VH-VL binders against E3 SUMO-protein ligase nse2 (nse2). Designs and how they scored, part 8

Target 1, 250 residues: E3 SUMO-protein ligase nse2 (nse2), of Schizosaccharomyces pombe (q4pir3)
Amino acid sequence: MSEAQLKTSLEALSQNLLPGNQNHCSFDFQLKEIDDSIKQVIKCALVAAEIKNNECLDMLDSGIRELLDAKQRLLLMQQSVDTLANKTSENISDFENKSLLDIYTQIFKELIQEYEEKSDYGKYGTQGEYIEFKKTIWHEQNTDGSDFPSMKTFFNVMNTEEQEADEVMVYSATFDNRCPLTLQPIVHPILSTACNHFYEKDAILSLLNPTCVCPVVGCEARLQRSLLKEDEILERRLRRAQEISNLKEA
Below, E stands for the ipSAE of ESMFold2; O stands for the ipSAE of OpenDDE; V2 stands for 0.75 times the mean of E and O plus 0.25 times the DockQ between their complexes.

## First folded at step 2 (VH-VL; framework fv_ontamalimab)

Design o4d (from o4 with light chain L99Y; at its last look DockQ between E and O 0.01; V2 from the best seeds 0.00; counts 0 for: pae E 20.9 > 2, placed apart)
Fold by OpenDDE, look of step 2:
Structure o4d (fold): chain C 250 residues (1-250), chain A 120 residues (1-120), chain B 112 residues (1-112)
Amino acid sequence: as target 1 above (250 residues)
Amino acid sequence: QVQLVQSGAEVKKPGASVKVSCKASGYTFTSYGINWVRQAPGQGLEWMGWISAYNGNTNYAQKVQGRVTMTADTSTSTAYMDLRSLRSDDTAVYYCAREGIRYYYGMDVWGQGTTVTVSS
Amino acid sequence: DIVMTQTPLSLSVTPGQPASISCKSSQSLLHSDGKTYLYWYLQKPGQPPQLLIYEVSNRFSGVPDRFSGSGSGTDFTLKISRVEAEDVGIYYCMQSIQYPWTFGQGTKVEIK
């Protein structure tokens, strides 16, 4: 097989290898669909938690885990293709009389096995999406302003040195609902992924030209629009804090 | 009906100032920001700046920085654009345009425009 | 500043025929929230601009189905499936991912 033929075959693998061989969409498309589904699950979890439907929460938990597994599978498929490509680039002669599909399959099997051997904490406890899912539920169920606990608590992990992913912000117990810019209660929050500080949306956006330093005293993070995101959980917490404050004043 | 109504045409001398008003109606004024965009004769659109009607925060284009002041009066639901030290190249039609604070769907409502002519 | 470049700058179209306008940005307009902050405006003769498309492909309320937007990252296209007389004007693309907001040069669409 010529180098050109190998490249063509690898491209075909990258575009057409899907679970079940029924769908020929690209990896990127499939990943997007999974991500969208995960977002939907998180939204549903918020509602389920609000109405205290534990059965639904359990179903959603199972669902998001399945989605994350599917996502990981796709990523490992892509990685397998990349690995194959790298190997072929190193020495193409080693592949002249071999089935690329067989080699791919072997690489993939090894990778997926490694994933399957991970603990649930290893699979999900460090995933940002799953952390967000759990945070959504936990904050709905815990309105006392307490901090979100370690993800290890959800997996009965004892004495593990495993590090938690820093991808999702943990809110402080001393929750300040005021914007550092306006010094007023935040109505429309936006979160900095650079430093995990949050602001009134239009206030912080007005400072961007096109970037600015975080206005929180002592923070030196550089902000830009692409690093700012809305956080529905944060928004809900702020709203609740305001409601509680109003009740105390009434 | 949602609408923005701007003040009438202005003729000014170089070095003077102009203040254009934009009256909003048919929606919650404080839930949106107001952009100002100008268009010189026969030219394209130029963004000048933005003001939040929610908190009064502003962002100005560098080209007009120091010469422009945008304000919003929540009691009258009116936005103002004050441009100082006018020069001939400030001759343009000036538009106000609404933009959501929470959701950014672009400038979805525009005023009818105010012609400002700067001539000796 | 983000530079927006439109092509062509002028287009003459026979009624009923399709039209296509390209808009390129000097940097990606994709935000971390998954949205792409690209907008299309039409300015009809003697009128203020009006919003046609928001976030690349969403038609604004009241905009006819013959208008469609597409693209990603830095490359965007506005299409009119069947140009009508009422579609005459100047079309602008705009980015709002960072200040200052910037417009393309505009594309003048005329009827043959």
Scores: ipSAE 0.013, ipTM 0.491, lowest interface PAE 8.7, mean pLDDT 83
Fold by ESMFold2, look of step 2:
Structure o4d (fold): chain C 250 residues (1-250), chain A 120 residues (1-120), chain B 112 residues (1-112)
Amino acid sequence: as target 1 above (250 residues)
Amino acid sequence: QVQLVQSGAEVKKPGASVKVSCKASGYTFTSYGINWVRQAPGQGLEWMGWISAYNGNTNYAQKVQGRVTMTADTSTSTAYMDLRSLRSDDTAVYYCAREGIRYYYGMDVWGQGTTVTVSS
Amino acid sequence: DIVMTQTPLSLSVTPGQPASISCKSSQSLLHSDGKTYLYWYLQKPGQPPQLLIYEVSNRFSGVPDRFSGSGSGTDFTLKISRVEAEDVGIYYCMQSIQYPWTFGQGTKVEIK
C-alpha cells in the first residue's frame, strides 16, 4: 500500500466513525441508547427514593455506573481512531507495512487502562448524569431545604495531592481535551448547555448557521448560540493540565 | 453518479459455484455495507446476507449459511458474493444493495441485478 | 425469523384513484431506541427495487409526496393518494430490526 493510499484509507476510516452516521452498529446509536437508559435510571431513582427503597437505590447506582463506563468505553474507541489518524498523518512512512488494527488496539488498550485506573470519584463524580442522579435522590430525601453537598462526600477521598491529580485526570480523561470538530486540543473551550459537551470556540461558532447538530458521537442535540457559554474555570484547568504534562516530560 | 454495477448473467449446473461481483462508484465504499438480495422468477425478495465494507464483518441468512461467502475489496471498491453447491432453487436474479454503516436509511442504491440460472 | 405479511397481493387501480397496502409483522418492529424499523420498496417492471419509505413514515429523497406510510408495532400501511402510471410495480415491506432482514410477499399494483 503506498503512503498516499494509506493516508486516504485512514482519513476514510476516521470520517466513517464521525458523529452523525446513525445506524444500528454506529457509536451514535449505542451512545443514544446509553443516554436513554441513564434517563430511565434517574426516573426510577426518584420513585425508589420516594418509597425509601435503599436496596433499589443501590442497584440503580451500580446500574448508572455501568452505563457511564460503557459510554466512556465508546468515547475512547472514537478517540483511538482519531489518535491513529493523527499519528499516521504525521509519520505515515513509519506505519507502512504495519497492521492498522494492531496499532488501533494498542492505542485503545492504553486509553482504557488509564480510565480503569481512575478512582470512582474520577470516573463518576464529575459526570453530569451521575450528579443529576445523586441530586434527584438528595432532593427527595432532604425536604428540609439543605444544600446539596459536594460530590466528594459520596466517595472516599483521603489525600489532597491525590485529589488534585484526580481532578486533572478526570478532566483530561472524561473531557478528552480534543475538540470534536478540529480533533486538536481545546484552547478556548465553549460549553453547550443543551448536551454538556465542549468545543473549540471559533470552530463551533463557524458551524452555526444558525444551528448545527452536536458533532459528538451519539449526541442529537441541536446547538445554537444562545445555548453556548464560555468556561473560564475549564480553560484554567486545561492550561494547568498542560503545565503538569510539561513538567513531567522535563 | 452513485452506482453499483454487477457482473453479467451466469448459467451453472447443480453442484457448481458462482461468484457475482458488485462494483461501487461515486461514493466512499468503506462508509457502507453491501446487502445481497435475490429474487427467484415470479417470486418475492429474499435477503441473503450483509457485509461491511468498513471491516469485512458479515451476517448470512440461515438458509444459505455454510454455502455463501461475501467479501469486499476496498482497493477496487468491489463486493463479491460466492454461492457454492448450487441447486435448482438458487435460480434467481441476485442484487447487491448498499446501506449506511453508521446512519441507516435502508438499502438506498441497488445494482442492476445478475441473473443466475441453475439447470441440469 | 420475523414473518412479514402483505395484503392485498394484487391491486388494480384506476389512474388518479387512491391505493392502500397493508403490512403486518409477526412481532413488534419497535426497537428500544424508540424507532420502528419498517421500510417500503417499489420494484418497477424490469428494474431493481428502489427505496420509498424508511422508518415507517419518512419518504426517501426524490419520492413524491403522494406516497405516505403509517403504522406502529406490528401493523403498517403504505398509501398512494393518486396512483399514476409510473407507480406500477411490486411493493414490498421489509423489517430491519433483527437478522435476517425479511420482506413481505409483495403487492403488485396495476393500472386498469
Scores: ipSAE 0.000, ipTM 0.379, lowest interface PAE 20.9, mean pLDDT 78
ESMFold2 (binder alone), look of step 2: mean pLDDT 93; pTM 0.953

## First folded at step 4 (VH-VL; framework fv_ontamalimab)

Design a1 (from o4c with heavy chain T30D)
Fold by ESMFold2-Fast, scan of step 4:
Structure a1 (fold): chain C 250 residues (1-250), chain A 120 residues (1-120), chain B 112 residues (1-112)
Amino acid sequence: as target 1 above (250 residues)
Amino acid sequence: QVQLVQSGAEVKKPGASVKVSCKASGYTFDDYGINWVRQAPGQGLEWMGWISAYNGNTNYAQKVQGRVTMTADTSTSTAYMDLRSLRSDDTAVYYCAREGIRYYYGMDVWGQGTTVTVSS
Amino acid sequence: DIVMTQTPLSLSVTPGQPASISCKSSQSLLHSDGKTYLYWYLQKPGQPPQLLIYEVSNRFSGVPDRFSGSGSGTDFTLKISRVEAEDVGIYYCMQSIQLPWTFGQGTKVEIK
């Protein structure tokens, strides 16, 4: 029965395109490539901001937006395949005498059109990577301790149709190079991916048994080893803060 | 490919000790904790303890506290579980399992298991 | 210790039929961080357990969409929309809110 063969094939395809699949698949590989490229753009933005190269910053802004568009397109392609597989598995009779390719194309067109119709704020203003990109530039250019402004400030558009975003992720509204555990300047930083707080590496890792609650006042995030990552941008920022502190002491 | 490979089956007398190894490959060993879980014949799963591959910190289940020692050797990417003063009720398949990589705690990659039989 | 209780202890299912497994915890598995630390594992004959579901309802990498998890607090359910031959094994729920980590007693799923 060709219907049974088709269902099996669609389920296998859906599984292979699922994010984080242990099996190698081209979409997972492409997503990783895009994420790595975004990280490189952010590193370049830090350097460009330091030397006040606005032309380079404009090019990097265009580049990160293009990478985010590519990422979203891949995710929508995966979603379209998953949607097709689920619909055919749930009620195969609804697809009697219909082309699966045509159905996929219709699903994908609807999803991509929805994305393309979003404002720039709707596309980029709520994306964690783009927020990190803007924060990185802002903090480098505003060393006086000014708070990072609302993301809407960068888009200067009124009455956008975007959903209300969660609070802009606080990378660090006021830069503090002191570890909440040691109360000393951080030497070897580690970043919590659960709450975006950072610590002296050995200090926080010594509290894991196997888990602990973030030591920052008011933070209830549960931490484990796999959620604690080294972060190059944070390392660079802390290194500069320490150098400035040492100069003031001299 | 992320993989945990355990040592072979052991047959021991009551009062002896056993040391099970768990060799990791395909990931950075120091970035994940390792759990040990056992399963007696025909029974369910029982958590034995946890070790940090980074600093060697451990947390042992009370039922085996005082008889178990967990260690990790970063140079060989190998975790060990040493269980002493073996009793017949320690007969089980012993698994090592890696701490989960998602935003939530859970064991995501498991070794194939080591059968430990304690009998006269 | 938190006690995890599964029902039923065994299921015999015709291929293509749905299956449902219940898991009840003696205490709430909701953490102050807003997350519920409940997992589902499948142990196939002669194999180690494999992670199916984490944080109540999230499918682990490579897990077919016919598996779904739901629930809150102390009551949780694993559903298989249509059981296949490869789904045979023992299913365990697990909590990691409190040490020691504890598992349910297991539910054996067999094909008629």
Scores: ipSAE 0.560, ipTM 0.841, lowest interface PAE 1.7, mean pLDDT 82

Design a15 (from o4c with heavy chain A53P; at its last look DockQ between E and O 0.02; V2 from the best seeds 0.00; counts 0 for: pae E 16.1 > 2, placed apart)
Fold by ESMFold2, look of step 5:
Structure a15 (fold): chain C 250 residues (1-250), chain A 120 residues (1-120), chain B 112 residues (1-112)
Amino acid sequence: as target 1 above (250 residues)
Amino acid sequence: QVQLVQSGAEVKKPGASVKVSCKASGYTFTDYGINWVRQAPGQGLEWMGWISPYNGNTNYAQKVQGRVTMTADTSTSTAYMDLRSLRSDDTAVYYCAREGIRYYYGMDVWGQGTTVTVSS
Amino acid sequence: DIVMTQTPLSLSVTPGQPASISCKSSQSLLHSDGKTYLYWYLQKPGQPPQLLIYEVSNRFSGVPDRFSGSGSGTDFTLKISRVEAEDVGIYYCMQSIQLPWTFGQGTKVEIK
């Protein structure tokens, strides 16, 4: 098979997988079915909120997250085809003795890994459909005219952003993954659901006996063990960040 | 029935100390914090401090910092407040109150109060 | 320290009539967790305080439905829709968003 034939075939494949392609080789049908399912979830959420069925609302929340994950996977499959086509147009000789399926699979694996490492806020809290889902529920539960809160209030967001603070908080904010108790990088993060602050697990559990006030300056939340949650996804991300930092310091 | 029973009234001279007891019953003593709140005659309520019976951790109001010691004896389910260097403005009824830990109800169960009178 | 200011300091109410007590805090009692840490207590004559309302508007167990709380931010109100003889006493608001916990000055409710 000649270089020109291979390039033409890859370009044709990429075009056939683009959204809106009328030749029925794209993911348009699957994406439409997902979008329709999300709309149905939102309609069910309105009813569940009206009758105050919080168990149903929790199940619908899990369902819409799964639908959004499925949608993203389909979009990344299409992006993998585009990436493959671009690579072959840049250097065809790299691909002459390799299976195109194997190369595609590696590209997709890398892209899906990047997505799966995003926080729940990054995956869902920024998506218009999920925002609509939360707004629909919130307006049924809060009829006093209060404004809809920031989407971050529905997620566990570790404070890793720089921010203005007093002397103690300024030091902590300079090292955005540091525990406010140990002043060391967090290895095993644990979240307070009372105030959305993160700590080194062993440090806060030692202080929490059986209760304490949150040690973050200016926070008055009372903590107990039942309000603390481990975050395995954040733990993995912190481990990767430390590995990257170790490589840069070499 | 959750109940807090406090020690009896005390009359003290300025400069002396007083130790008020608060005996808990009807619940697991070490699972809940104990607040101390006082009320001077004809006046409002003033928070004095807090103790965890589990580990002895305390927080004291700034006005009494350095003069107060709160302790808990888990073997008798009894909390104590020891107030030293008494002054005439320490004359008050002293209450212990259980802290709602799990649901943050505030102070849901109170003792009957202990009157401490400081006079020369 | 957060200052809690109650008005009025005294009420004289005909039995069966409504009563309303205001409480203002020197700082917002709304926490970043979305909860507002404002509580109401009643101290009947010769008794310790008892919890009436937690987190602005929630009646504690055993509290009659004639008691209701409302408000937000720094301004809060306790209402008694029909005052009865057993409601006589001193009402206190309290904040628990920031140590030290602080109380209002109290509002004495009396029957005419």
Scores: ipSAE 0.000, ipTM 0.391, lowest interface PAE 16.1, mean pLDDT 78
Fold by ESMFold2-Fast, scan of step 4:
Structure a15 (fold): chain C 250 residues (1-250), chain A 120 residues (1-120), chain B 112 residues (1-112)
Amino acid sequence: as target 1 above (250 residues)
Amino acid sequence: QVQLVQSGAEVKKPGASVKVSCKASGYTFTDYGINWVRQAPGQGLEWMGWISPYNGNTNYAQKVQGRVTMTADTSTSTAYMDLRSLRSDDTAVYYCAREGIRYYYGMDVWGQGTTVTVSS
Amino acid sequence: DIVMTQTPLSLSVTPGQPASISCKSSQSLLHSDGKTYLYWYLQKPGQPPQLLIYEVSNRFSGVPDRFSGSGSGTDFTLKISRVEAEDVGIYYCMQSIQLPWTFGQGTKVEIK
């Protein structure tokens, strides 16, 4: 294979796997299907937690971990192509006498091995989707107002550092059920995908002209209609927070 | 799949009004704002205004303020731009364009354009 | 209104040669959220504009690697590393930091 043939083949492969490509790439379809499956698992977990079906929850936990592994495998395949493209661009002559497929396979093998050697906490404990899955179950099962514990409590982590706890991403909405705009309990929630804050739907949408800045103190995120989404899990969590608040007043 | 389809070309006399339609398909109509942009023959692009199909809120460019009305019909997923008191300098191709989903406040999907010619 | 100024207004390029388009804004396009609201569009003959670049340097879906955007503050550049026949058209920069949204005058790219 000549240098020119290597460049051409690599560019074609890279373009097909590049994030944001509008081509009908099977890879992008599979990633979307996995993301949709993860969302469905989380919705099923909410129901299973509500009816206290621990066997189903254990199966769903295994399932979401498998989906996250599959997603990561696909992302590492993309990274392997990008790594190959970069190496080829820097010194094509080094690869002229080697199979492009063999070089790709070696890069991928090294990356997947690194991932597979991570602890369960390292694989899942810091993933936004898995954190949301665990928070969804926790909030449904712990209606007494207890705070969601550190993700490390769900894994066999021998040494829990203060600094490590700070690395856990806060993905899900806060239990303060009041809208920052109306100062009233939220009835129809809407979530900002830009900053993960939430509001009374009609109140925030009335501020769009066509944009506005998030009304939460300290948040500089600029909002537009297309970044504001309804979320049934958020709606259920806010209802639960209101029920707990009402019980405390009684 | 995501598509904006506009109404056909119009020829009007000065002082008349024109109503251009923009039919959306392939997405939830009320989840995205719609922008209107025009282009005079051989000239650049000029933003005309924005509408939210969800609540009907609008924001119009100062140059056309008082002569333009933007509306949206959620039952047909169709946005409209009504421009009154037409002048020769309103001759342009008028585009509707959707708010960008991931590309901030730029426009990611555009209609094919509606040619409006104002001549006596 | 924020004024967007493009240079050059017209560019004739031999196929395979690079092209560079400059866009200057009358004020900074950097928002307090840390994002710069600058876009590049291509309008091919007889077609509506199509998004090429968003937030200064990010390629939109399906846009070839030969297109790249750069810049900060008030000075922005669109580069095409190797111009192809399909790249013929008028290129516009756009800002959405402040209403009204405004476009540059456009740069016409033609093949020699």
Scores: ipSAE 0.581, ipTM 0.846, lowest interface PAE 1.6, mean pLDDT 82
Fold by OpenDDE, look of step 5:
Structure a15 (fold): chain C 250 residues (1-250), chain A 120 residues (1-120), chain B 112 residues (1-112)
Amino acid sequence: as target 1 above (250 residues)
Amino acid sequence: QVQLVQSGAEVKKPGASVKVSCKASGYTFTDYGINWVRQAPGQGLEWMGWISPYNGNTNYAQKVQGRVTMTADTSTSTAYMDLRSLRSDDTAVYYCAREGIRYYYGMDVWGQGTTVTVSS
Amino acid sequence: DIVMTQTPLSLSVTPGQPASISCKSSQSLLHSDGKTYLYWYLQKPGQPPQLLIYEVSNRFSGVPDRFSGSGSGTDFTLKISRVEAEDVGIYYCMQSIQLPWTFGQGTKVEIK
């Protein structure tokens, strides 16, 4: 089989083997659907935490893990195709009489097995989405200003040499409900995806014409409209924080 | 009356620099950003960059990055666009335009344009 | 960069007849704040561009009601219900959701 033929075959495999193509959807589209579902789970978790529905929280926890597994599987499928492509490019002669599908299947099996052998901490404890999920719940349940604990505490990992995953900064380590511009409690939050800082919407937009530097001291991120997003989860958190603050002052 | 008034036409040689001014009147200068847009003869509109007179922040189009400097003088309510290392393809009418932030983010007021001709 | 594509590039219209210009963006111009950052400009002969429509469907101050904008996401349309002689010029759509701001190619509108 010529190199060109192999490439064509790989492309065909990519189209037929990747889940995104089952419904004439792209791989990226499927990933997006999963991500959107994860976001929805997080949103629901916030509500469940607020009303102290532990049963619902447990269901949501299971749900987000399943979604993350699905996402990982999809990514490993993509990786398998890439690996296959790389192998074929290295030595095309080794593949002349072999089934590319069989090779792909073998690569994928090895990768998925490796993933399945990971601990729950290895699978989820290092995933940004899961961390966000846990943080969301924890902050709703803990309003005393305590720091979010290590992810290891959620997985009972006392003696494992597993390095704590780099914390994906979803929100500031110190949750301050005040806008860095107005110094007042935020009523309408907007989040910068560039630096994960958030502001009063009107305040930051007043500076954003069409761009500005993040007003947070020490941050040099350049902001623009496309990088600013409203976050319903954040909004709810801020609102809750304000309510709690008001109760403490009363 | 809200108005942007630009400097007059310029004729430059290749490699030279040109500085175009845009004087704003009739509104608070720092409340709006100033965009620069150019138009080559018979061509469409090309965004060049933006400046905030409020904080001096700028953003330039990649095509002119390194050759353009935008400044704003709040004391005179005047914006400037300095374009260096001029080329023949820089021949164009250059416009300044303000962009409002209160209700929408469009360029609602434009200068009359400045013709810059680059010829050997 | 976001690519803005206008169709047609030229249009000859009989006075009093309607005109329609399409503008497509390579990605959605809908922002999370609920606004769609699509604008229409008219450049009359020998003049600077002037704002006609902001955020898809809002007429700028002083713009006649014969002009209307519509669309969502990536597909937008400018309509002139009854073309007048003063409407001659080049129409541009523009996005301002992501830097750099980008314009369509322009649509030249002429009177037959």
Scores: ipSAE 0.019, ipTM 0.509, lowest interface PAE 7.3, mean pLDDT 84
ESMFold2 (binder alone), look of step 5: mean pLDDT 93; pTM 0.948

Design a16 (from o4c with light chain S96D)
Fold by ESMFold2-Fast, scan of step 4:
Structure a16 (fold): chain C 250 residues (1-250), chain A 120 residues (1-120), chain B 112 residues (1-112)
Amino acid sequence: as target 1 above (250 residues)
Amino acid sequence: QVQLVQSGAEVKKPGASVKVSCKASGYTFTDYGINWVRQAPGQGLEWMGWISAYNGNTNYAQKVQGRVTMTADTSTSTAYMDLRSLRSDDTAVYYCAREGIRYYYGMDVWGQGTTVTVSS
Amino acid sequence: DIVMTQTPLSLSVTPGQPASISCKSSQSLLHSDGKTYLYWYLQKPGQPPQLLIYEVSNRFSGVPDRFSGSGSGTDFTLKISRVEAEDVGIYYCMQDIQLPWTFGQGTKVEIK
């Protein structure tokens, strides 16, 4: 295989890794499989928390961390291929006499080393999926309406500045259970992947013709059916939050 | 494998109706809207309308408004386009096309097309 | 309706040479969400249209890097850096910022 043939193959591979590729070997497909697995782990954690099985929760915690590591590795592999393809296209003559495999290996090695050097808190403590995993467990174990603590409480962290930043971030987030369209508590939520707002499912889907603008004040996101995703865990959390709200108002 | 498969060619007389089907496979049918686009012989592409596979909501192009009905059957993952009072200028290849995802806001998957010939 | 105007209407190119297609919209395609809703499709003889470019400059999955899109507001360009035999067909620009969705009249690309 010549360098020119390898270059062409790598450029084709980079294009094949673009989002939305339906090939079973695509990075997009593999990332979706991992995301689906993470969601299943969180659903299992909810059940394990309900029955107070701490051994199972520890195993699920290890499992979700491994899935997040696998997800990050795939993202870094995709970035490495994209970086190599872009550099090769921009400076073709510069790369003609160099091993493309060696260049790829160096790019990936640098990126993966940076990730591996992060603390456990740095790897998992700021990831939305892991935060949701911990919140799901915490809410099942603490039914008195207490606020979810800083993520740092789950890690051995000595940096006081980091701890203060996380606490401000957590407590600044206000959870609103009302649908912006119905002005009633949401029963069947659907989440916008375009703006991260959520709505009563039937209400927002009835506005699509074929598109609409997000009804949340100040949000300009254009919505269409394919951008709205149902989340069973979110539905359960909203129902729980509504029960707590009703109890406090009683 | 994401695919849209359409019904076969139709030859109709002026004033008749035609119903074209579009069967979806390889994805969750109700998660995407379906567009209908036609192309007269040797001419460009013309959008005809859209249907929600979830709730059946529709939006039709003004040029065919009153003559077209789009429907979706979730049990068979099939969308339909029924065009009435056919005229010679309705002669075209009719395509169904799935709405795109976040990175593909346009139409990303197309059916093979259904040729409709209106002649007397 | 937003009118999409393509130039040229036909283009004959020698294999390996570049090609450029212009698309002009009668109104800005920039949405208040910051995105520009402009697409490019290729229709090969006897086939349905296939998506090439979405949101002005993003290549659809599997589209070779010889295809590139650029532009803003009302003026857009599709470039093919090295035209190959498989690139023969009719190219259409499209907008979906305003109903009805509209296409350009098409540009026929042929190999000399």
Scores: ipSAE 0.521, ipTM 0.833, lowest interface PAE 1.9, mean pLDDT 81

